# Ledger of designs, part 11: VH-VL binders against Uncharacterized protein y4jR

Target 1, 151 residues: Uncharacterized protein y4jR, of Sinorhizobium fredii (p55518)
Amino acid sequence: MKTLIVEDNPKKRASLVEYYSSEFPSDDLEVTSALISGLRVARDTKPEFIILDMTLPNYSPDENKGSRIELMPFAGREFVMRVNRMSIKTKVIIVSMFETFGVAPRLITLNSLDAELRDRYPNVFVEAVHYSQAQADWKTAIKNARLSLDR

## First folded at step 17 (VH-VL; from e4 with heavy chain I106L)

Design g3
Fold by ESMFold2, look of step 18:
Structure g3 (fold): chain C 151 residues (1-151), chain A 121 residues (1-121), chain B 108 residues (1-108)
Amino acid sequence: as target 1 above (151 residues)
Amino acid sequence: QVQLVQSGSELKKPGASVKVSCKASGYTFTDYGMEWVRQAPGQGLEWMGWINTNTGDPYYAQGFTGRFVFSLDTSVSTASLQISSLKAEDTAVYYCARDHYDLDYLAFDIWGQGTTVTVSS
Amino acid sequence: SYVLTQPPSVSVAPGKTARITCGGNNIGSKSVHWYQQKPGQAPVLVIYYDSDRPSGIPERFSGSNSGNTATLTISGVEAGDEADYYCQVWDSSEDHVVFGGGTKLTVL
């Protein structure tokens, strides 16, 4: 199976890669760190499974030419929307360190974003889950999502 | 030989329903989204929304979330628009159009010939 | 929602250059597409991604986009160029498609 991880935080990325590789060692895993690079890889390689952060920079550091790198709180929502326009069969799970997003008074919860994306993109989006190094709920969610694709 | 062929013109009474079909040929139907565009008499183009031909999920522009239903039959490469509870203001030419997509843009590169729906008492 | 503004009509003498504008706030950051619609016919894509021509579109058709204005340019205008012309953008962040109001080109 081809799987793409899009994650900008080095420690969280390492944890995701370590877990996924141990559970699914036969899968072909690719890793990116920004919204635009993630979308380009998704278009070009057509991964069957995508593990995605909600908050991402628009561009990777390696694209740091004259472009402004901007941290986007809702990059994961935009990623799902843009992937829905692609000619690919894929499933997306969002794994986020944050449970709230935005700035007062317009704060949005991870659960609210999960409900929105499930309603809007039921055939692309699986779920959004909270990441914590202390708890394994996100590991269980990734495993369940990945195993559901074997049939 | 890429083309979209739409069903013939319809004359309907208010309160009736109509189904406009759009049959694709010359390309892989599920590789491209299908867009719907309306043009009332003497007016411009109005985007109605689109259907993801890969997933079957429809997406409606503001103002088209009620009486308008997009659907597919992928076995015959056909997209359809159904309009229920027809009103006189639904009188228009209805077009299907194929997406010309990349990350940076979405354009409509192939259009059906249009289907005129006339709603009159 | 995002609005595209076109002049309702443009008149040009045969052999001259027609310029049809499409106004929008920061439209230069968006990709602009142009359609030609002759009377009783479906629209035809003539320019996409600001300046690219689909196969079969004459080189007389060109496009540009910067600031708040995109422009479709038709050089050496012929009677066969009489049509309505529409600009269009896609707002990828909200997945919205927006058409301009259309411009009727008359060759006098």
Scores: ipSAE 0.705, ipTM 0.875, lowest interface PAE 1.1, mean pLDDT 92
Fold by OpenDDE, fold request of step 20:
Parts: structure tokens; sequence; C-alpha cells
Structure g3 (fold): chain C 151 residues (1-151), chain A 121 residues (1-121), chain B 108 residues (1-108)
């Protein structure tokens, strides 16, 4: 199965890759670190499973688009929307280190985003889970999501 | 040849329902979203929404919720638009169109020939 | 909601150049597409991604987009170019498609 990981944090990315590769060694895994890079890979390879960070830079440092690199707090939401427009057979899980997004007084919780994306993209979006080095809940979530695709 | 062929013209009474079909050929049906556009007599193009041909999930523009239903029959590469509780103001030509999405643009590259729906007492 | 503004009509003599504008707030940051619609026919994509032509569209058709205005240019206008022309954008913030009001091109 083709899988895409989109993660900008090196430590978190390494953890995701290590876990996924160990759990599903036969899967074809591709890794990117930015929103646009991730979308391009999604377009070109049509991965069946996507592990996505909510907050991502718009471009990777090696991309030269003449645009300023900016951190997008809701990149994951945009990613799901755009992947949906591609009409590809894929499932997306969001794994985020943050529980709240935005600036006060308009903070949005990860749970709220989860509910929104489930409602709007029920056949593309799986769930949003919190990432913690201390807890393995995100591993369970990824595993369950991936295994559900084998059915 | 890539093409979209729509069902024939419809004449309906107010309160009735109509189903317009759009059959795709010449390409993989599920690789492209299907868009719906309405054009009232003498008026411009109005975007109604679209349906994800892979998932079957419909998305409706404002003003086209409730009585309008997008659906698919993937076995015959056909998208359909159903309008219930028809009103006189629903009189229009309805188009299906294949979208071409590429990250930074979304254009409609293939159009059906249109289906005229006339609602009259 | 995002709004596109087109002139209702443009007239041009045969062999001359027609320019149809499409106005929108910072439209230059969006991709603009143009459709030709002849009477009783379905729209046909003539320009996409601001300035690209689909296969089969004559080189006489060109497009540009900057600032707050996109422009469809038709050089060497022919009688067969008489039609309604619509500009269109995609609003990614809400995943909405927006059409302009259309411009009727009359060939004198």
Amino acid sequence: as target 1 above (151 residues)
Amino acid sequence: QVQLVQSGSELKKPGASVKVSCKASGYTFTDYGMEWVRQAPGQGLEWMGWINTNTGDPYYAQGFTGRFVFSLDTSVSTASLQISSLKAEDTAVYYCARDHYDLDYLAFDIWGQGTTVTVSS
Amino acid sequence: SYVLTQPPSVSVAPGKTARITCGGNNIGSKSVHWYQQKPGQAPVLVIYYDSDRPSGIPERFSGSNSGNTATLTISGVEAGDEADYYCQVWDSSEDHVVFGGGTKLTVL
C-alpha cells in the first residue's frame, strides 16, 4: 500500500516513520515536510493512506517558488480539502502535537477540527489524534486506520 | 473521445420531480470530480456544486441545498441530478461538467450538452 | 462571497482585437479560466490557468491576469467568435466555484 507522511518536525517525523515502517514494512512509504510538497506527492502517486500534521509550512526549504515560507496552523484542513478535490481513493489521519489552534479569543480545538473534517469529508478523513512522546495513542490510531484499509 | 452526454429535455409541473443524468465516456469516471452548473433563460452560469466521483460525497453551493441531490452510478459512469418539489424558478438548462483540478487551479474542461428543464403549470 | 465582474457587452469589428475583462479583488492571486458559449450550446473552455489554451483552441485566444483584473483577448476576431464569455475562479477558502456575469461579444 502506498502511504504518504507529511510532517515538518524532524523528531516527530522520525518517530512516525520509524513506527510505521516497523509496523508495515511492506508498504511503500513516501515522506514530505510541507503542504504543497505533500499535495504534489498526493496528486502524483495517489497514496491510499496519508498521515498528516495539522500545522505545516506552505513550502519546504528546498522548494523555490519565489514565495515566502510561512507556517500554516490549519494546513491539515486545507490538505484534506484539496485531496478531496483530487477524487483519489485515500484515507487521511491527522496527528498533531497541538490541542488548540489559532489566536485567542478565536482558538479552535483539535477535537473541533476533528468533528468538522469528519462531517465534511466522511469518506476521506479518518480522525485527528494528539501526538505525545509520552503516550502511544497516536500509534494505535494510525495502526487501526491503516488496518481498516485492508478490509 | 472524452465526452459527457446528458439526458433529454424535461417538461414538469410544479411540485413534481426530475432526474437529469450525465454519462461519461472516454476517461476514468472516478478520476475527476463532476460539477453541476445551472443557467436560467437569458441568465449567466451558476455553480450548483459538485460530487466526488470516487467517494460519492456531494457538495452543494448555497441556494442548492435541500431539493437538489447529486448521485452516482459508477457501474455505468453516470452522474445524476435530482430536483424535487420543482418550482417555476427551476426552469433552466442544467449542465454537468468534468473538473480539472491541479492544486492551484480548478477548471471545467469537458461539458455535457445540457438538459433543459421547464417547470410550467 | 467572492465576486467576479464582467462588462455586459463588448463590440468589435471583424479582424480587430476584442478584450473582455474580469474584475475581482486580488484576482491576480487566483487562477482565472474562460469559457465561450454560443447560442443554444454548452460552454467551451477556451483559456485556463490565466493564459493556457486547451488543445483545439486557436492561438487568437489569449489570457492574462494581474492585480484586480483578468483579461481575455481575441485577436483577428471572426464572425464565429460572437458568443457569451464567462470568467471563472475557484475560491479555495470555501471550496467554491464562482462565475462572472458573462460578456456578450458582438462582431459588427
Scores: ipSAE 0.931, ipTM 0.963, lowest interface PAE 0.5, mean pLDDT 96
Fold by OpenDDE, fold request of step 20:
Structure g3 (fold): chain C 151 residues (1-151), chain A 121 residues (1-121), chain B 108 residues (1-108)
Amino acid sequence: as target 1 above (151 residues)
Amino acid sequence: QVQLVQSGSELKKPGASVKVSCKASGYTFTDYGMEWVRQAPGQGLEWMGWINTNTGDPYYAQGFTGRFVFSLDTSVSTASLQISSLKAEDTAVYYCARDHYDLDYLAFDIWGQGTTVTVSS
Amino acid sequence: SYVLTQPPSVSVAPGKTARITCGGNNIGSKSVHWYQQKPGQAPVLVIYYDSDRPSGIPERFSGSNSGNTATLTISGVEAGDEADYYCQVWDSSEDHVVFGGGTKLTVL
């Protein structure tokens, strides 16, 4: 199974890669670190499973598009929307270190984003889970999501 | 070779329902979203929404919720638009169109020939 | 909602150049597409991604987009170019498609 990880934090990315590769060593894993690069990979490779960060830079430093690099707090939401437009068979799980997004007074919680994305993209979006080095809930979520694809 | 063929014209009474079909051929049906566009007589193009041909999930533009239903029959590469409780103002040509999405743009590259729906007492 | 504005009509003599504008707030940051619709026919994509031509579209058709205005240019206008032309964008923020009001091109 083709899997895409989109994560800009090196430590978190390493943890995700390590865990996923360990649990599913036969899967074809590709990794990127920005919204646009992630979308490009999704477009080109049509992965069946995507592990996505909510907050991502629009571009990676290695991308020479002449565009300004900006951190997008809701990149994950946009990513899911755009992947949905691709009409590819895929499932997306969001793993975020943050529980709140945006700036006051318009703060949005991870739970609210989860509910929104589940409602809008029920056949693409799986769930959003919190990432913590101290807790392994995100591992369970990823594993369950991945295994559900084998059904 | 790539084409969308829509069902024939419809004449309906107010309150009735109509189902317009759009059959795709010449390409992989599920690789492209299907868009719906309405054009009232003498008016411009109006986007109604689209359906994800892979998931079957429909998305409706404002003003096209409730009475309008997008559906699929992937076995025959067909998208359909159903309009219930028809009104006179629903009189229009309805188009299906294949979208071409590529990250930074979304264009409609293939169009059906259109289906005229006339609602009259 | 995002709005596109087109002139209702443009007239041009045969052999001359027609320019149809499509106005939108910071439309230059969006990708604009153009459709030609002849009477009784379905729309046909003539320009996509601001300036790209689909296969089969004559080189006489070109597009540009900057600032608040996108422009469809038809050089060497022919009688067969008489049609309605619509610009279109995709609003990614709402995942909505927006059409302009259309411009009737008359070949004098």
Scores: ipSAE 0.932, ipTM 0.964, lowest interface PAE 0.5, mean pLDDT 96
Fold by ESMFold2, look of step 17:
Structure g3 (fold): chain C 151 residues (1-151), chain A 121 residues (1-121), chain B 108 residues (1-108)
Amino acid sequence: as target 1 above (151 residues)
Amino acid sequence: QVQLVQSGSELKKPGASVKVSCKASGYTFTDYGMEWVRQAPGQGLEWMGWINTNTGDPYYAQGFTGRFVFSLDTSVSTASLQISSLKAEDTAVYYCARDHYDLDYLAFDIWGQGTTVTVSS
Amino acid sequence: SYVLTQPPSVSVAPGKTARITCGGNNIGSKSVHWYQQKPGQAPVLVIYYDSDRPSGIPERFSGSNSGNTATLTISGVEAGDEADYYCQVWDSSEDHVVFGGGTKLTVL
């Protein structure tokens, strides 16, 4: 199974990689840290499963193009939309440290984004879950989503 | 040869339904999205929306979320547009078009020949 | 809601250069595509990604895009180039396709 993780926070990224590699050691895992690099890998390798952050920088610091690097609060939403345009067979789960997004009074909840993405992209998007080191709900969500693809 | 071939022109009365078909050949049908474009007599091009040929999920432009239904039959590489409760204002040429997508752009590189739907009493 | 503005018509003598403009707020940051539509025919993509030509499009068709204006340029204009020309962008943030109103090119 080919799986892509797109995550810019180093500690969370290490936690996701550690869990996934332990649970699914035979999977071919690729890891990126930005919206654009993640989309390029998705286009070029067509991963069957994508674990994605909601908030991402547009570019990786290591990219050799002089474009401005900006943190995008809703990068995950845009990622799902653009992957849907690729017409590839993939499933996306969003794992987010944040439960609210934006600036008051225009705050949007993770649950609201989950509902929107499930409605709009039912055959690409699986769910959005909250990440915390204190709880294992995100591990269960990743495992269930991944196991559903074995059939 | 890559091509899109649409069904023939239709003359309908108000309140009827019509189904415009668009058959693809010469490429892998599910690798490209299918777009729908309307052109009323003497008017410009109007984007209606698209259908993801891999998932079957349709996406409609504003104003096309009611009586217009995009569908697929992937066994024969065919996308379809169904228009119900036809109105005189639905009189137009309807085109299907194949996406040419990459990351930061979307263009329509192959077009069907168009299907004229005429709605009159 | 994004709007593309084209002149309704352009007239050019045979053998001269036609320039068809497509105006939009900060259109230089978008990828612009151009379609040719002859009477009674489907549109044909003639330029995409601002300046690239699909296979089979003559090299006398070219495009540019900067600031608030994209331009389709047709050098050595022939009678067979008489058509309506549409510019188009994709608003990726809203997943919307936008066409300009079209420009009728007349070769006189």
Scores: ipSAE 0.718, ipTM 0.879, lowest interface PAE 1.2, mean pLDDT 92
Fold by OpenDDE, look of step 17:
Structure g3 (fold): chain C 151 residues (1-151), chain A 121 residues (1-121), chain B 108 residues (1-108)
Amino acid sequence: as target 1 above (151 residues)
Amino acid sequence: QVQLVQSGSELKKPGASVKVSCKASGYTFTDYGMEWVRQAPGQGLEWMGWINTNTGDPYYAQGFTGRFVFSLDTSVSTASLQISSLKAEDTAVYYCARDHYDLDYLAFDIWGQGTTVTVSS
Amino acid sequence: SYVLTQPPSVSVAPGKTARITCGGNNIGSKSVHWYQQKPGQAPVLVIYYDSDRPSGIPERFSGSNSGNTATLTISGVEAGDEADYYCQVWDSSEDHVVFGGGTKLTVL
């Protein structure tokens, strides 16, 4: 199975890659670190499974094409929307270190984003889970999501 | 040849239902979203929404919820628009169009020939 | 909701250059597409991604987009260019497609 990981945090990225590769060594894994680069890979390779951070820079330093690099707090939401527009067979799980997003008074919780994305993209979006180095809940979520694709 | 072929003209009475079909050929049906556009007589193009041809999930523009239903028959590469409880104001040409999405743009590169729906008592 | 504004009509003599504008708030930051619709026919994509031409579209057709105005330019206008022209954008914030009101191009 072709899988894409989109994560800008080096430590978290390494953890995700290590875990996923150990659990699913036969999968074809590609890794990116920004919204646009991730979308390009999704477009070109049509991965069946995507592990996605909610907050991402718009561009990577290597491929910003002169555009200003900005951190987008809702990059994950936009990613799911754009992947949906591609009409590819894929499932997306969001793994985020943050519980809240945005700026007051328009703070949005991870749970609210999860509910929204499930409602809007029921056949693309799986769930949003919290990432913690101390807890393994995100591992279980990724594993369950991946295994569900084999059904 | 890539093309979209729509069903023929329809004449209906108010309150009736109509189903417009759009058959795709020359490309992989599920690789592109299908868009619907309405054009009332003498008026401009109006976006109605689109359907994900892979998942079957429809998305409706404001004003096109409730009586308008997008559906698919992927076995025959066909998208359909059903309009229920027809009103005189539904009189228009309805187009299906293949969308071409490429990250930073969304354009309609292939269009059906259009289906005229006339609602008259 | 995002709004696109086009002039209702533009007239041009054969062989001259026609310019059809499409106004929108910061439209230069969006990708603009143009469609030609001849009487009794379906729309045809003539310009996409501001200035790119689909295969089969003559080089006489060109597009530009900057600031608050996108422009479709038709050089060497022919009688066959008489049609309605629509600009279109995709609003990514709402995942909505927006069409302009259309411009009727008359070849005098």
Scores: ipSAE 0.905, ipTM 0.952, lowest interface PAE 0.5, mean pLDDT 96

Design g3
Fold by OpenDDE, look of step 18:
Structure g3 (fold): chain C 151 residues (1-151), chain A 121 residues (1-121), chain B 108 residues (1-108)
Amino acid sequence: as target 1 above (151 residues)
Amino acid sequence: QVQLVQSGSELKKPGASVKVSCKASGYTFTDYGMEWVRQAPGQGLEWMGWINTNTGDPYYAQGFTGRFVFSLDTSVSTASLQISSLKAEDTAVYYCARDHYDLDYLAFDIWGQGTTVTVSS
Amino acid sequence: SYVLTQPPSVSVAPGKTARITCGGNNIGSKSVHWYQQKPGQAPVLVIYYDSDRPSGIPERFSGSNSGNTATLTISGVEAGDEADYYCQVWDSSEDHVVFGGGTKLTVL
């Protein structure tokens, strides 16, 4: 199975790659670090499973064609929307280090984003889970999501 | 050849329902989203929404919720628009169109020939 | 909601150049597409991604987009170019498609 990981944090990315490769060594794994690069890979390779960070830079340094690189707090939401437009068979799980997004008084929780994305993209979006180095809940979530694709 | 062929003209009374079909050929139906556009007589193009042909999930523009339903029959590469509780204001030509999405743009590259729906008492 | 503004009509003599504008707030940051619709026919994509032409569209058709205005340019206008022209954008913020009001091009 083709899998795409989109993660800009090196430590988190390494952890995701290590875990996923260990659990699913036969899967074809590709890794990117930005929204646009991730979308390009999704378009070109049509991965069946995508592990996505909520907060991502719009561009990677390597693909920057003069555009300003900025960190997008809701990149994951946009990613899911755009992947949905691609009309590809894929499932997306969001793994985020943050539980709240935005600026007061309009803070948005990861749970609220999860609910929104599940409602809007029920057949593309799986769930949003919190990432913590101390807790392995995100591992279980990824594993369950991946295994569900084999059914 | 790539084409979208729509069902024929419809004459309905207020309160009735109509279903417009759009059959795709010449390409993989599920590789492209299907868009719906309405055009009232003498008016411009109005986007109604679209349906993901892979998932079957419909997305409706504002003003086209409730009475308008997008659906698929993938076995025959057909998208359909159903309008219930028809009103005189629903009189229009309805188009299906294949979308072409490529990250930074979304255009409609193939259009059906249109289906005229006339609602008259 | 995002709004696109087109002139209701444009007239041009045969052989001359027609320019149809499409106004929108910071439209230059969006990709603009243009459709030609002849009477009694379905729209036809004539320009996409601001300036690209689909296969089969004559080179006489060109597009540009900057600032707050996109422009469809038709050089060497022919009688057959008489039609309604619509600009269109995709609003990624809400995943909405927006059409302009359309411009009737009359060939004098």
Scores: ipSAE 0.908, ipTM 0.953, lowest interface PAE 0.5, mean pLDDT 96
Fold by ESMFold2, fold request of step 20:
Structure g3 (fold): chain C 151 residues (1-151), chain A 121 residues (1-121), chain B 108 residues (1-108)
Amino acid sequence: as target 1 above (151 residues)
Amino acid sequence: QVQLVQSGSELKKPGASVKVSCKASGYTFTDYGMEWVRQAPGQGLEWMGWINTNTGDPYYAQGFTGRFVFSLDTSVSTASLQISSLKAEDTAVYYCARDHYDLDYLAFDIWGQGTTVTVSS
Amino acid sequence: SYVLTQPPSVSVAPGKTARITCGGNNIGSKSVHWYQQKPGQAPVLVIYYDSDRPSGIPERFSGSNSGNTATLTISGVEAGDEADYYCQVWDSSEDHVVFGGGTKLTVL
């Protein structure tokens, strides 16, 4: 199974990689840290499973864009929309450290983003779950989503 | 070799339904989204929405979320537009068009020849 | 909703250069595409990604995009270039496609 992780937080990324590699050692795993680099890998390799952060920088530091690097609160939503335009067979789960997004007074919850994405992209998007180091709910969500792809 | 061939023009009465078909050839149908565009007499091009040919999920522009239905038959590489409860205002040429997508852009590189739907009492 | 503005018509003498504009707020941050539509025919993509030509489109067709204006340029205009020309963008934030109102090019 070809799987892509898109995550910019080093500690969370390491946790995701460690869990996934231990649980699914035969899968071909690729890791990126920004919206645009993640989209390029998705286009080029057509992963069957994507584990994605909601908030990401637009470009990675490797892309040498200087002052153009910007942290995007809704990068995950844009990622799902753009992957849907690629017409590739994939499933996306969002794992987020944040439960609210945007700036007051226009805050949006992770739960409402989950509902929006499930409704709009039912054949691409699986769910959005909260990441916590203290809880294992995100591990269970990743495992269940990945196992649902084994027919 | 790449082409989109649409069904023939239709003359309909108000309240009827019509189905416009768009058959693709010369490429892998499920690799490219399919767009629908309307052009009323003497008017410009109006985007109606698109259908993801890989998932079958339709997406409608504002104003096209009711009587307009996009569908697929992947076994014959065909996308269809159905218009129900036809109104005189639905008189137009309807085009299908193939997506030309990459990260930075979305254009329509191949167009069907158009299907004229005329709604008249 | 994002709006593209085109002049309704442009007239150019044979052999001269036609310039057809497409105005939009910060259109220079978007990728602009151009279609040619002759009477009774489907549109044909003539420029995409601001300045790229599809295979089979003559080199006399070119495009540019900066600030609030994109421009389709046709050098050495021929009678066969008479058509309606539409600009188009994709608003990726809302996943919306927007067409300009169209410009009729006449060759006099």
Scores: ipSAE 0.734, ipTM 0.886, lowest interface PAE 1.1, mean pLDDT 92
Fold by ESMFold2, fold request of step 20:
Structure g3 (fold): chain C 151 residues (1-151), chain A 121 residues (1-121), chain B 108 residues (1-108)
Amino acid sequence: as target 1 above (151 residues)
Amino acid sequence: QVQLVQSGSELKKPGASVKVSCKASGYTFTDYGMEWVRQAPGQGLEWMGWINTNTGDPYYAQGFTGRFVFSLDTSVSTASLQISSLKAEDTAVYYCARDHYDLDYLAFDIWGQGTTVTVSS
Amino acid sequence: SYVLTQPPSVSVAPGKTARITCGGNNIGSKSVHWYQQKPGQAPVLVIYYDSDRPSGIPERFSGSNSGNTATLTISGVEAGDEADYYCQVWDSSEDHVVFGGGTKLTVL
């Protein structure tokens, strides 16, 4: 199975890779760190499973030859929408360190983003879960989502 | 040849329903989204929404979330637009169009010939 | 909602160059596509991704996009170029397609 991780935080990325590689050692795993590089890899390799951060830079530093790097709080939402346009069979789970996004008074919760994405992209998006080193709920969510693809 | 062939023109009374079909040929139907565009007499192009031919999920522009239904029959490479409770204001040419999508752009590279729906009492 | 503005009409003498504009806030950051629609016919894509020509479109059709204006340029205009021309963008933030109001090109 081909799996893509899109994550810019180095320690969280290492934690996701360590868990996934240990749990699914035969899967072909690719890792990127920005919105645009993640979309390019998704287009080119057509992964069957995508583990995605909600907040990402638009470009990685090595991609940027003159464009301004901008941290995008809702990059994960944009990613799901664009993958839906790609006509590929894939499933996306969002794993986020944050439970709220934006600035007051226009705050959006991870739960409301989860509900929005499930409603709009039911055949692409699986769920959004909170990441914490202290808890294993995100590991269980990744495992359950990945195992659901074994049909 | 890549083409989209739509069903013939329709003359309907208010309150009736109509189904406009759009049959694709010459390419893999489920690899490209299908867009719907309306053009009222003497007016410009108005985007109605699209259907993901891979998942079957429809997406409607604002103003088209009620009486308009997009659907597919992938066994015959056909997308359809159903309009219920027809109104005189629905008189228009309806087009299907194929997505030409890449990373950061979306254009419509192949268009059906259009189906004229006339709603008259 | 994102708005595209086109002049309602443009007149050009045969053999001269037509320029049809499409205005939008920061349209230069978007990819602009152009369609030709002759009377009684479906639209035909003539330029996509600002400046690329689909197969079969003559080189005298060209496009540019910067700042707040995209432009379709037709050099050496012919009577057969009389049509309505529409610009289009995809607003990826809302996953919306937006058309301009159309420009009627008259060759006289």
Scores: ipSAE 0.742, ipTM 0.890, lowest interface PAE 1.0, mean pLDDT 92

